# Designs tried in a protein design chat: VHH binders against q9p7j3. Part 101

Target 1, 174 residues: q9p7j3
Amino acid sequence: MILPLFPETQVHVFVYENVSNCAAIHEQLISQNPIYDYAFLDAATILYKKQVYSAIIRALEDRRDEQMKTKTIHSEVILSLSPKTEISSAFRQFSMTKKSKNIVVVKIDSKLTEEEEFERLDKLVEGNRVEFSDEELQKLIDFKVLKKNYKLDPSTLENPLASILSSIALRGYS
Key: E = the ipSAE of ESMFold2; O = the ipSAE of OpenDDE; V2 = 0.75 times the mean of E and O plus 0.25 times the DockQ between their complexes.

## First folded at step 7 (VHH)

Design r14 (framework vhh_7yz9_2)
Fold by ESMFold2-Fast, scan of step 7:
Structure r14 (fold): chain B 174 residues (1-174), chain A 119 residues (1-119)
Amino acid sequence: as target 1 above (174 residues)
Amino acid sequence: QWQLVESGGGLVQAGGSLRLSCTASGRTFSDYAMGWYRQTAGNEREWVAFITRGGDTTYADSVKGRFTISRDNAKNTVYLQMNSLKPEDTAVYYCAKEYPFLTGESDYWGQGTPVTVSS
């Protein structure tokens, strides 16, 4: 994928459902295995494609402006999903855990084509690949988690997308 | 469950050296990556150095070539050797247990050890 604001940046997003090896993947992430240099998100926290793209764009803006708060662009994507700039909280809210069942995986600055990344990830992730689409994401979301993470109230429930995107864009600002 | 205790800070003149130590209690020190952070007057807490379970290291640009992070798993200790110190290195230094690629506070932060570098 090519982002209009960052045309030279290669971006790939993958969705897996019914993942059976999240505990093993989590162990590799804790050990800093470079093969696992991706943003691994819990799909229970992601409702729309635009939510993921907004976090990616914010992370890329922070990298461009020398404002990154984390060590890698992938961890910056995870941070960028959170309305708060506290890094540990963002990871607890959005990152894949040992208990996750469905995941969204983001790769930025890939040296591989999308097909080659799929081949690599399919060897790491024991689950079923599904299309990165709003339809598929809406099957995997946990609305209780989403409401808690973005502090959604009844007045915003009819248009959660606008509220979520505003939270991402205004992360750490007034 | 985990306790991290930093030591080795103090007063030093520009161009001098200090070695900071961070000793962890707990059964799984060798299973975790460790990092050093600092908070300077007028600035937010910033990442300084990181060491993986396997001993691979990374450094912030501001300290690269001057600071060295290392670990001794038998002693449950991570070290920061600071050479060619500058007044702008004056800060309280913290060690932390790392989650993958994090550069901020974790559940296992130490108390901090102050370093003052005079011109």
Scores: ipSAE 0.000, ipTM 0.191, lowest interface PAE 12.9, mean pLDDT 80

Design r15 (framework vhh_7yz9_2)
Fold by ESMFold2-Fast, scan of step 7:
Structure r15 (fold): chain B 174 residues (1-174), chain A 119 residues (1-119)
Amino acid sequence: as target 1 above (174 residues)
Amino acid sequence: QWQLVESGGGLVQAGGSLRLSCTASGRTFSDYAMGWYRQTAGNEREWVAFITRGGDTTYADSVKGRFTISRDNAKNTVYLQMNSLKPEDTAVYYCAKDFPFLTGESDYWGQGTPVTVSS
């Protein structure tokens, strides 16, 4: 994928449904195993491709400006999905848990092709790959979780894209 | 081809009001969220307000309570009603579809409409 503001940055996004080993992946993440250097998101929190891209762009801007608040670009993506700059809250709201069933996985600065990253992730994730598309994401979203994470009222929840993107872009300022 | 044309800017005294309009052509306007942005000389464009396809609104803290964004899908137009204007609101105002920083298509901006607020 080509980002207009970061054209040299390699970005891959993967979606897995019916994942059976989230507990094992979670244990690898808390042990800080470098093989798992990805952003593992709970798909229940992601409604649009643009939501993920907005968080990636914000994280890359923070890295460019030496303003990252987390240790890796991938954890910065997770933080950037949150409307607030509180790290623990962002991870509770958006990151994969032991109980997750469907996940979105982001890789930044990969030197591998998308197909090669799929081969690596298929060894780590026990689930079914699906297309990274708004259609597939909308099958996996939990609207109650989305409403809580972005503090959406009933009218905004009917068409939340602009509110979500604004919240991500203005994290900590609104 | 997508085109956005902003209008309604001008010179106004502090405490006054202006209504900006942005008319879209070339695409189905009602399919997109729309936003207003502003830029002063030497500074980056800053977001002002967003409106979703369904009419739900979000505002920057600096304008909340003073500005109102609305849309008329039948006229392919988005509006920004600006009340209680301050000298700090002086800027060129731009209309954009969706969030302009996410994709090449979403980075399309209109020509802008200048607003000057005198004290």
Scores: ipSAE 0.000, ipTM 0.117, lowest interface PAE 17.3, mean pLDDT 79

Design r16 (framework vhh_7yz9_2)
Fold by ESMFold2-Fast, scan of step 7:
Structure r16 (fold): chain B 174 residues (1-174), chain A 119 residues (1-119)
Amino acid sequence: as target 1 above (174 residues)
Amino acid sequence: QWQLVESGGGLVQAGGSLRLSCTASGRTFSDYAMGWYRQTAGNEREWVAFITRGGDTTYADSVKGRFTISRDNAKNTVYLQMNSLKPEDTAVYYCAKDWPFLTGESDYWGQGTPVTVSS
């Protein structure tokens, strides 16, 4: 995928369901193993493709403007999903945990093709790949988690997209 | 607001042991995972050990079997027991809240405690 605002930046997004080795992946992320340099998100927190892309764009804007709060572009994507700039809260809210079952994986600035990234990730992730689509994401979302993470009113829960995108774009305000 | 204070560093001979402590001021310590990091002159800061709220631990390959991280939630303190120290362990040691790969300046609240291992 090519982003209109960042056409030179390669972006790949992968979705895995029924992942059995999240604890092992989590350990590799903690140890900062460079093989695992991806944003590993809990799919329970992601409702729309646009939600992920908005966080990616926000992270890329922060990198461009030399305003990143975290060490890598991938950790910046995780932070950017949060309506706050509180790093620890963002990771508790959106990162994959040892107990996660479904994950969304983001790769930015890949030197590999999408096909090569699939081959690499399929060796790291013990789960079933599914299409990165709103339809598939909506099967994996936990609406209680989504409501909590974005402070959604009951009235906005029926159509939360605009509220979520506004929260991501206006991070650090409100 | 959180304040982290590291202590216990010093000079030790290769093969020796040190125990580092990090005490937090605040009511939320038990809600967070804690980690230990180190930085040597001219090098990037690197993660050493991590402990979850529930006490599950993980370690960098370079220190596995030699270092042990633990916590005492009643004292708001995280510890790093360092055994079989090597000259390569010489660094300033920092404690930080939450995920290790998030360790930008915002997640480091402590001044650090220097450890020097002589050969």
Scores: ipSAE 0.005, ipTM 0.217, lowest interface PAE 11.3, mean pLDDT 81

Design r17 (framework vhh_7yz9_2)
Fold by ESMFold2-Fast, scan of step 7:
Structure r17 (fold): chain B 174 residues (1-174), chain A 119 residues (1-119)
Amino acid sequence: as target 1 above (174 residues)
Amino acid sequence: QWQLVESGGGLVQAGGSLRLSCTASGRTFSDYAMGWYRQTAGNEREWVAFITRGGDTTYADSVKGRFTISRDNAKNTVYLQMNSLKPEDTAVYYCAKDYPYLTGESDYWGQGTPVTVSS
């Protein structure tokens, strides 16, 4: 995929359900195995494609402006999903854990085609690949987690997309 | 279930240097990546530097070229060599295992070591 604001940057997003090896993936992430250089998100935290794209755009803006707060563009995507700039909270809220069951995987600056990334990821992730679509994400979301992460109250539930996107864009201003 | 003890902070002039140490007590130090974080009053903790089990390093853009993270597995210690210090580096510095990837709630942050850089 090509982002209009960053046409030179290749972006791929993948969704897996019923993943059985999240603990193994997590160990590879903490050991910084370069094969696992992706943003691994818990799908329980993602409701819309636009939510992921907004975080990617924010991370790319921070990289462009030399204002990244984390060690990689992929960890910056994870941070950018959070309404705050606190790294530990962002990873608690959005990153895949050993207990995750469904995941969203983001790759930025891939040297591979989308199909080659799929082949590579299918070897790393023991789960069922599904389409990156609002329909599929809606099946995997945990609304209690979403409400907590974005401080949603009952009055904003009718339009959570606007609230989520504003929170990502205005990090530090709640 | 680890105890992490930071040391080496203090008052230094802008342009000066400090070396911070973080010593771990307990098993499995060599099995984990280690990181340094800092926190200023009114702000949340921010990541500074990271070192893998194998010794590969990465740094926040604000400190690249000035700070060096290293480890000595025989001494269960991770270090942060801070050169060309600026007033904006003033913060309490913390070490943590297995960052930026979140470890369990039972994982231990140290007490921190304060660094003040005077202009």
Scores: ipSAE 0.012, ipTM 0.231, lowest interface PAE 9.2, mean pLDDT 81

Design r18 (framework vhh_7yz9_2)
Fold by ESMFold2-Fast, scan of step 7:
Structure r18 (fold): chain B 174 residues (1-174), chain A 119 residues (1-119)
Amino acid sequence: as target 1 above (174 residues)
Amino acid sequence: QWQLVESGGGLVQAGGSLRLSCTASGRTFSDYAMGWYRQTAGNEREWVAFITRGGDTTYADSVKGRFTISRDNAKNTVYLQMNSLKPEDTAVYYCAKDYPWLTGESDYWGQGTPVTVSS
């Protein structure tokens, strides 16, 4: 995928459903295993492709402007999904947990081709890879989680795209 | 139970070197990633250096090439070797158990060790 504002930045996004080894992946993340250097998101929190792209763009803008609040670009993607700048709450809201069943995985600045990343991730994740599409994401979303994370009221919940994108784009560090 | 004790700070001239130490007690040190942070008056604590359980390291851009983080699991100690010190490095330095999310937040801060670099 090519982002217009960051045409030299290599970005790959993968979606897995029915993942049985989230606890094992979580242990590898705690262990700081470099093989697992990705942003692992809980798919229960992601409704649209544009939601993920907006967070990636925000993280890349913050890196460009030397304003990252976290230590890696992948951690910054997770933070950038949150409408607030509070780091701990962002990770609790959007990161994969030991009990997650469906995940979205983001890789930025890969030294591998997209196909090589697929090969690698398919060996790490014990689940079914599905297309990164709005249709597939809408099968995995938890609307109660989405409503809570973005503070959506009942009137916006039926068509929340604009509210979610504005929340991500307008989040500030000042 | 978890305790971190920083030491090795002091006054040094620009271009000089200091080695900071942080010794952990009360928990199994080798199970955790560790980081060094610093804070100047009126500012948030900023991350300086990070070391994983396996010894892989990352550094803030401001200190790359000048600072080296290392660990000795047998001594439950993490070190920060600071070379080519600049007045801008003046701060109180903190050691912390660091998180897999690689954030600036930690509940296991020591008391800190002050470093003053004069020109």
Scores: ipSAE 0.000, ipTM 0.230, lowest interface PAE 10.4, mean pLDDT 81

Design r19 (framework vhh_7yz9_2)
Fold by ESMFold2-Fast, scan of step 7:
Structure r19 (fold): chain B 174 residues (1-174), chain A 119 residues (1-119)
Amino acid sequence: as target 1 above (174 residues)
Amino acid sequence: QWQLVESGGGLVQAGGSLRLSCTASGRTFSDYAMGWYRQTAGNEREWVAFITRGGDTTYADSVKGRFTISRDNAKNTVYLQMNSLKPEDTAVYYCAKDYPFETGESDYWGQGTPVTVSS
């Protein structure tokens, strides 16, 4: 996938449900294994495709403007999902944990085709791959987690898209 | 922002034990996961052990069964109990707040405590 504002940047997003090896993946992320250079998100925190794309665009804007706060573009995606700029909070809120069951995986600047990334990730992730679609994401979301992460009131929980996207775009502004 | 101070390193013979401590001087220590890393001359820092906010622990295969990570939130301290030490455990040991591998920032790392294991 090509983003209009970043036509030279290749982006792939994958969704896995019923993942049994999240603890092993988490250990590889902590050890900085370069094979695992992806953004691994807990699917309980992601409701819409636009949520993920907005975070990717913000991360790419920060890289373009030499304003990245993290070491890698993939970590910057995780930070960019958070309405605050505190890195540790963003990872606690959005990153996968040893106990995660469903994950969203983002790859930026891939030198591989989407099919080649599928083959690679299917060897790393022990779960069922599903379509990256709003319909599939809505089966995996935890609305209590979403409400806490974006500080949504009960009225906005029924249609939260605009509030989420505003939080991502306006991160750091009171 | 944060300051991490490691202590407890030293010289020990193979088969011996050491307990490393890392004390944080910042606020909200209990909100953060904590880890131990080590580095030998000419090599990158490698992960050793990690403890989450909730106390869940994870270990590198090279130390599993020999090392134990724990935390005391009332003392703002994380510990690494090292048993059955081997010469290959010789390294400078670093305490890290949360995800320093993602930032590279010095405020996520302590200054380190050297451990030398003689054979």
Scores: ipSAE 0.014, ipTM 0.301, lowest interface PAE 8.2, mean pLDDT 82

Design r2 (framework vhh_7yz9_2)
Fold by ESMFold2-Fast, scan of step 7:
Structure r2 (fold): chain B 174 residues (1-174), chain A 119 residues (1-119)
Amino acid sequence: as target 1 above (174 residues)
Amino acid sequence: QWQLVESGGGLVQAGGSLRLSCTASGRTFSDYAMGWYRQTAGNEREWVAFITSGGDTTYADSVKGRFTISRDNAKNTVYLQMNSLKPEDTAVYYCAKDYPFLTGESDYWGQGTPVTVSS
């Protein structure tokens, strides 16, 4: 995908369900294995495609403005999903854990095509690929987790998109 | 908010062992991952070992098989058992909360405990 404000930045997003090797992937992420240089998100935290793209745009804006708080653009995407600016909190809220079952994987600045990245990820992730679509994401979301991460009240929970996007865009100003 | 206090460093001959301790005074220790890092003169801090809140461990290749990280949540303490010590293990050892390796810094670093391994 091409982002209007970042037209030369390649972005690929992948969704996997029923992943059996999250513990092994998590170990590789802690050890900072460069093969795993992706943002690995718990799909329980993602409701909309726009949620992921808003976090990507925020991370790219912070990189452009030399205001990144983390070492990589991929960790900055994870931070950018959080309505707060505290790094460890954001990772606890949104990143994949060893107990995750469904994941969303983001790659930025890939020199590979989407198809080539799929081939690489299929070797790393033991799960079933599904389409990156609002329909598929809504099958994997945990509304209890979403409510806690974005501090949603019952009235907002029925149509949370605007609240979520506002939280991401206003991170640090809310 | 968080205070980390390392102890257990000292002078030891090659082949010896030391056990380092890091005690956290503060809240919610059991909810966070903890790591051990070391710094040699003139170099930046490098990661040594990491333990998740659930007890899963990861080690740097240079210490794998010789060092063991563990935790005691009842005592708010993380340990580093160092066996078969080598002169190249000489460093100041630091305890840190969570993922400081993602930023290269943390307000939750301890003061450090020096380890000198003589040849």
Scores: ipSAE 0.015, ipTM 0.412, lowest interface PAE 6.5, mean pLDDT 83

Design r20 (framework vhh_7yz9_2)
Fold by ESMFold2-Fast, scan of step 7:
Structure r20 (fold): chain B 174 residues (1-174), chain A 119 residues (1-119)
Amino acid sequence: as target 1 above (174 residues)
Amino acid sequence: QWQLVESGGGLVQAGGSLRLSCTASGRTFSDYAMGWYRQTAGNEREWVAFITRGGDTTYADSVKGRFTISRDNAKNTVYLQMNSLKPEDTAVYYCAKDYPFDTGESDYWGQGTPVTVSS
């Protein structure tokens, strides 16, 4: 996938449900295995494709402008989902945990095709791959987690997209 | 077990330089990658610089070109040379055992050394 504002940057996004090996994946991330250089997100935190794309765009803008606060572009995506500018908070809010069941995986700057990344990730993730679509994401979201992460009141929870996108775009200034 | 002692902070005017030191004891320092972090009042700790066991380095974009991390394994010490200091570099600086990829997890930190940059 190619973003209009970043046509030279290849982006792949994958969604897995009923993942049984999140603890093993988390251990590989802690062990610094470079094969796991992806953003592994808890699907309970993601409501829309636009939410993920907005975070990716913000991370790419930070890299372009030499304003990255994290060690990798994938960590910058995780940070960019958070309305705060604090990496530990962003990981607690959005990153997968040992207890996660459904995950969203982002790869930026892949030297592999989407099909090759699918083959690679299918070996790492023990779960069912589903389409990256609003319909599939809305089956996996936890609205209590979403409300907490973006500080949504009852009225904004009825139509949260604009509030979520504003939080991502205005990160640190809200 | 691990003891990390940071030193070298102080008051300096904008454009000045400081060299921070972090001395490790209790375990074999040379077996670990090390990093520098900083914290301002009311904020979580922000990553600044990273050095591998072998001496390869990476930096946060905000300090790249101004700060240099280095190590002396014979002295069990990691250094942060800070040049062209700006008021926004004002923080308490911490060293830590560190990793090439962010994990969001806390690791062992020392007591920190405060740096104040006046304009």
Scores: ipSAE 0.320, ipTM 0.674, lowest interface PAE 2.8, mean pLDDT 85

Design r21 (framework vhh_7yz9_2; at its last look DockQ between E and O 0.08; V2 from the best seeds 0.00; counts 0 for: pae E 13.1 > 2, unsure alone 61.3 < 65, placed apart)
Fold by ESMFold2-Fast, scan of step 7:
Structure r21 (fold): chain B 174 residues (1-174), chain A 119 residues (1-119)
Amino acid sequence: as target 1 above (174 residues)
Amino acid sequence: QWQLVESGGGLVQAGGSLRLSCTASGRTFSDYAMGWYRQTAGNEREWVAFITRGGDTTYADSVKGRFTISRDNAKNTVYLQMNSLKPEDTAVYYCAKDYPFYTGESDYWGQGTPVTVSS
């Protein structure tokens, strides 16, 4: 994917459903194995492609401006999904857990070719890859989780996109 | 059973230095990566510095070149050397068991040590 504001930055987003090894992936994330340097998100928290793109753009802006608040660009993506700047809260809200069943995986600045990255990630994740599309994401979302994470009221829940994007773009300014 | 105890905080003038210590009790910490975080009044916790089991370090952009994290496994202690302190470094500093690809999520946090930097 090519982002207009960051045309030199390579971005890959993968969606996996029915993942059976989330506990094993989580153990690798808390190890020092650099091959797991990705943003592993719980698909229960992601409703739209634009939600993920907005978080990626915000993370890249923070890196460009030397204002990153986390250790890696991938951690910064996870933080950027949250309407708050609280790092621990963002990870609890959006990051994959040992109990996750469907995940969204983001890779920025891969040193591997696109084909190599695809092959490698499929070996790490024991699940079914599906298209990164609004249609597929809507099958995996948990609306109770979404409402809680973005503090949505009943009036915004029917069309939450604008509210979610505003929360991502405006965090830290309110 | 792990307990982390921070010390070394205090009042210092801008441009000064402080060395914070965090000692783990109840178990050695040589198998774990460690981090330093800080929290200012009314704000969320901010990551400051990270050190791996092997001693590799990473720093938040706001403290790069001024702060140094180090560890002494024989003493079960992680340190944060803070140089060229600025008023905006005023915060309560926390140490934590930390992870290279997970930021801000920790099973073990210390109680914190306050640092006040006067202008």
Scores: ipSAE 0.354, ipTM 0.697, lowest interface PAE 2.5, mean pLDDT 85
Fold by OpenDDE, look of step 8:
Formats: C-alpha cells, structure tokens, sequence
Structure r21 (fold): chain B 174 residues (1-174), chain A 119 residues (1-119)
C-alpha cells in the first residue's frame, strides 16, 4: 500500500487473531531481533483502520521533519498512537505484550509486495490472519482499554474516531 | 519526575555473585514494569532482564539461569541477582522504567552501576 502523501514509502498492515506465540515474539522484540522489524500492536487497543493510518502518517511526518522521538519508524508508529508524549506510556498502552491474543502488525518501508511480506511475517506469527478492516477490528477491541487509553467520556464516545484522531494529531500540543 | 538510582556494582571474580538494586522515587512504582540493561564502552545498551507489574520475568539468553530479577513494591525497588558471573558480564548496569522497548529506549534511566568481573 502506498500513502498519497508518502508515495516513496510502501506500507503494509496485517491483523492476526488467536496468536499463540506472542510471548515468544515479545522476547524477540525486546532482544531487538532485526527479523522482527515491525510495529506489533495489541489489537485490543485498535478500533479503526484510520487510527492505524493516522499513527503511520504521524510517524512518517515526524521522520520527514526530522522530529522523531524514537529511534525507529516502527517505534514511532507506536508512540504516534498515544495521546501521551512518554514513550514508555505509549508502548504500555498500545504495544503487543506477551499476554496479547490478537495483534495488528505494521510494516513501513517494505521492499516486498503485500503477499510476499505476509509470507515472511507468517513465519513469525502463529495465528490466524484476518482482514484489516473496521469490521474485524471491532471484534477484537477492548473498549475498556480503548476508553482508558484515549480518556473517552460520554461526550467523546458519540464520535470515538474523531476523538482518537484528534488525540493522535494533537499529541504534545495539549 | 521519576528518578532511578542503581547500586550494588563492584569488582568480583569470575564465578562470583552480585546483587544490584534500583530504587525509584516515583509514587506509582507498582504501576510500571521494570527492566535492567547493561552497556560497555563503544557498544549499544543491551537488555538484560524484565519484570512486569505482576511479577512475570523475562531474561536475555545470555543471562538465563544465572540472573534473577525481582521487585519490592513496598520499597520501590527492583533487584538483579547475578550469579555465576563471567568476564563478559562486565558492563555498566542501568535500571529502566516500563517495558524494554524494541529499540532499547526508555524515558527514565539511572546513573548506572559498574560491574567488573575479573577472570
């Protein structure tokens, strides 16, 4: 997938449910295994495709503007999901943990087709791939976690997407 | 607002043991995971051990079976018991708040405590 604002950057997003080896993946990430060069998100924290795209775009903009707060574009995506500026908070809020069951995986700067990237990633993730869609994401979301992460209240819950996107866009400016 | 202070480092012979401590100044210590890292001159900081809020532990392969991470929430302290030390364990050891990130980043680090293992 190519984003209009970043035509030179190929992006792929995958969703897995019932992942059995998140603990193993987590250890590889902690060890900074380059084979695991992805952003691994807990699907329980993701409600919309646009939420993910917004974070990706924010991260790419940060990179373009040489304003990245983290060392890698993938870690910047994780940070970009959060309304908080603290990196540790963002990872705690949105990153896959060893106890995660469902995940969203983002690849930026891919040199492969979506199918080729999937084949590569499928060797790392032991789970079932599902469609990257709002319909599938809403089956995996934990609304309690979502509300906590974005401090959603009865007023903002009327339009959660707008609130989430605003939080992503305005991080560090509120 | 958080400050981390490591202690317990020193000189030890190969095969010996050390116990490192890291005390946090924050009031919400129990709300965060904690980790230990180590760094040698000219090299990147590497992850050593991690402990969740609930006490689940994870270790780098290089220290599995030899190191033990633990925490005392009442004392706002995380520990690293290092047994069967090797010369390659020589490094400055750092404590970090929250998850060890994929890039080895953290918002809070201590000053570090040096560990030297002689052969």
Amino acid sequence: as target 1 above (174 residues)
Amino acid sequence: QWQLVESGGGLVQAGGSLRLSCTASGRTFSDYAMGWYRQTAGNEREWVAFITRGGDTTYADSVKGRFTISRDNAKNTVYLQMNSLKPEDTAVYYCAKDYPFYTGESDYWGQGTPVTVSS
Scores: ipSAE 0.022, ipTM 0.398, lowest interface PAE 4.8, mean pLDDT 90
Fold by ESMFold2, look of step 8:
Structure r21 (fold): chain B 174 residues (1-174), chain A 119 residues (1-119)
Amino acid sequence: as target 1 above (174 residues)
Amino acid sequence: QWQLVESGGGLVQAGGSLRLSCTASGRTFSDYAMGWYRQTAGNEREWVAFITRGGDTTYADSVKGRFTISRDNAKNTVYLQMNSLKPEDTAVYYCAKDYPFYTGESDYWGQGTPVTVSS
């Protein structure tokens, strides 16, 4: 995928559920293994595609403007999700941990098609790929975590869910 | 392979000061961000302060204005100057190599240095 503001930059986003090897992936990230050069996010922290795209755009803008605070564009995506500028806080709140079950994976500067990049990633992640969509993300979110990470009040949180609650209420009429 | 050794802890009265140091073995010390963490019994380590490769610093809200992290790359050492200490600062303090991409977890923890603040 090509973002309009960054036409030379190919980006892919993948979502995995029921991942069994987050501890092994985490070890490879600590070792800085270049095969694992992706942003690995905990899906419990991501409600919308727009969260991820906004973080990607911010990271790319910081790279363009020579304002990156972290070593890689992928680590900069993790920082960019945070409302705070503290690197350690951003990673605690949004990054995949050894205990994560579902993940969102971002690849920036890919020279591969989405399918080719998936083939590489699928060798690394032991889990089930699902679509990168608001529908799938909303199944994986932890709203307590979302509220804490962004300091949301209940009324703001309720607005994004109105359609889902309406759909549940109307299930018996179709 | 890195080995981290924390020192400088001890017993201090509330309002007092301590300076912790952490010496790392290894030639790549200057390539990494470093952090200070603390842990009370039965709890996970909590982040205290962070210093980037370039020397930019960040602090937890509970210590901001009282603690200062610094580094000396020539000596492979990070420091934590702790002023205006409170009993709630009582913990074992650890330094760690901290990767900006990772959750702040590190497989290179030192043994820690205990700090007790009495009132």
Scores: ipSAE 0.005, ipTM 0.133, lowest interface PAE 13.1, mean pLDDT 78
ESMFold2 (binder alone), look of step 8: mean pLDDT 77; pTM 0.790

Design r22 (framework vhh_7yz9_2)
Fold by ESMFold2-Fast, scan of step 7:
Structure r22 (fold): chain B 174 residues (1-174), chain A 119 residues (1-119)
Amino acid sequence: as target 1 above (174 residues)
Amino acid sequence: QWQLVESGGGLVQAGGSLRLSCTASGRTFSDYAMGWYRQTAGNEREWVAFITEGGDTTYADSVKGRFTISRDNAKNTVYLQMNSLKPEDTAVYYCAKDYPFLEGESDYWGQGTPVTVSS
């Protein structure tokens, strides 16, 4: 995808279901293994493609403006999904855990093609890749988790997209 | 901000055991993941063990099966039980708040507690 204001930035997003090795991946993330330099999200927290792209755009804006709060662009994507400015809370809410079963993986600034990244991830993630589409994401979402993370009430749940995108765009500004 | 105070280090013979403690001042301790790190002379700090706010644990390969990390949220304390100690475990041990890749987390490093394992 080509992003407005960031046309030179390579962005790839992958979705995996039925992942059996989340505990091993989590250990590699804690050890800061550079091979795992991706944003690993719990798919239970992601409802729309636009949700992921809004977080990516926000992270890239923060990097451009030298306002990143985390060490990597990928951890900044995870932070940017949260409506709050508190970093630890964002990671608790959106990051993959040892118990995750379905994940969304984001790669920014790849020098590899999408196919080459998939070959690399195929060796790291023991699961089934599915299309990055609203249809597939809606099979993996946990609405209880979504409601909690974005503080949605019953009226907002009928069409949560606008509320979610506003929360991402206006993080820390109210 | 809150302070971290490590304790429990000392001199021990190879094959022995030590239990390290790290106590955090202030509230909200239960909301954060905690880790143990160590630093040897002339080297950067390396991760040893990690425990999430939910109690899930991960360990560096060098300590798996020998070390156990645990927490007591009522006491704002994280522990490192070290068994079958080796001379290679000699280091100053530090505890830290939250994920090691988050910006500014070095501000939550404690003073450290030295561990010396003799032959």
Scores: ipSAE 0.060, ipTM 0.521, lowest interface PAE 6.8, mean pLDDT 83

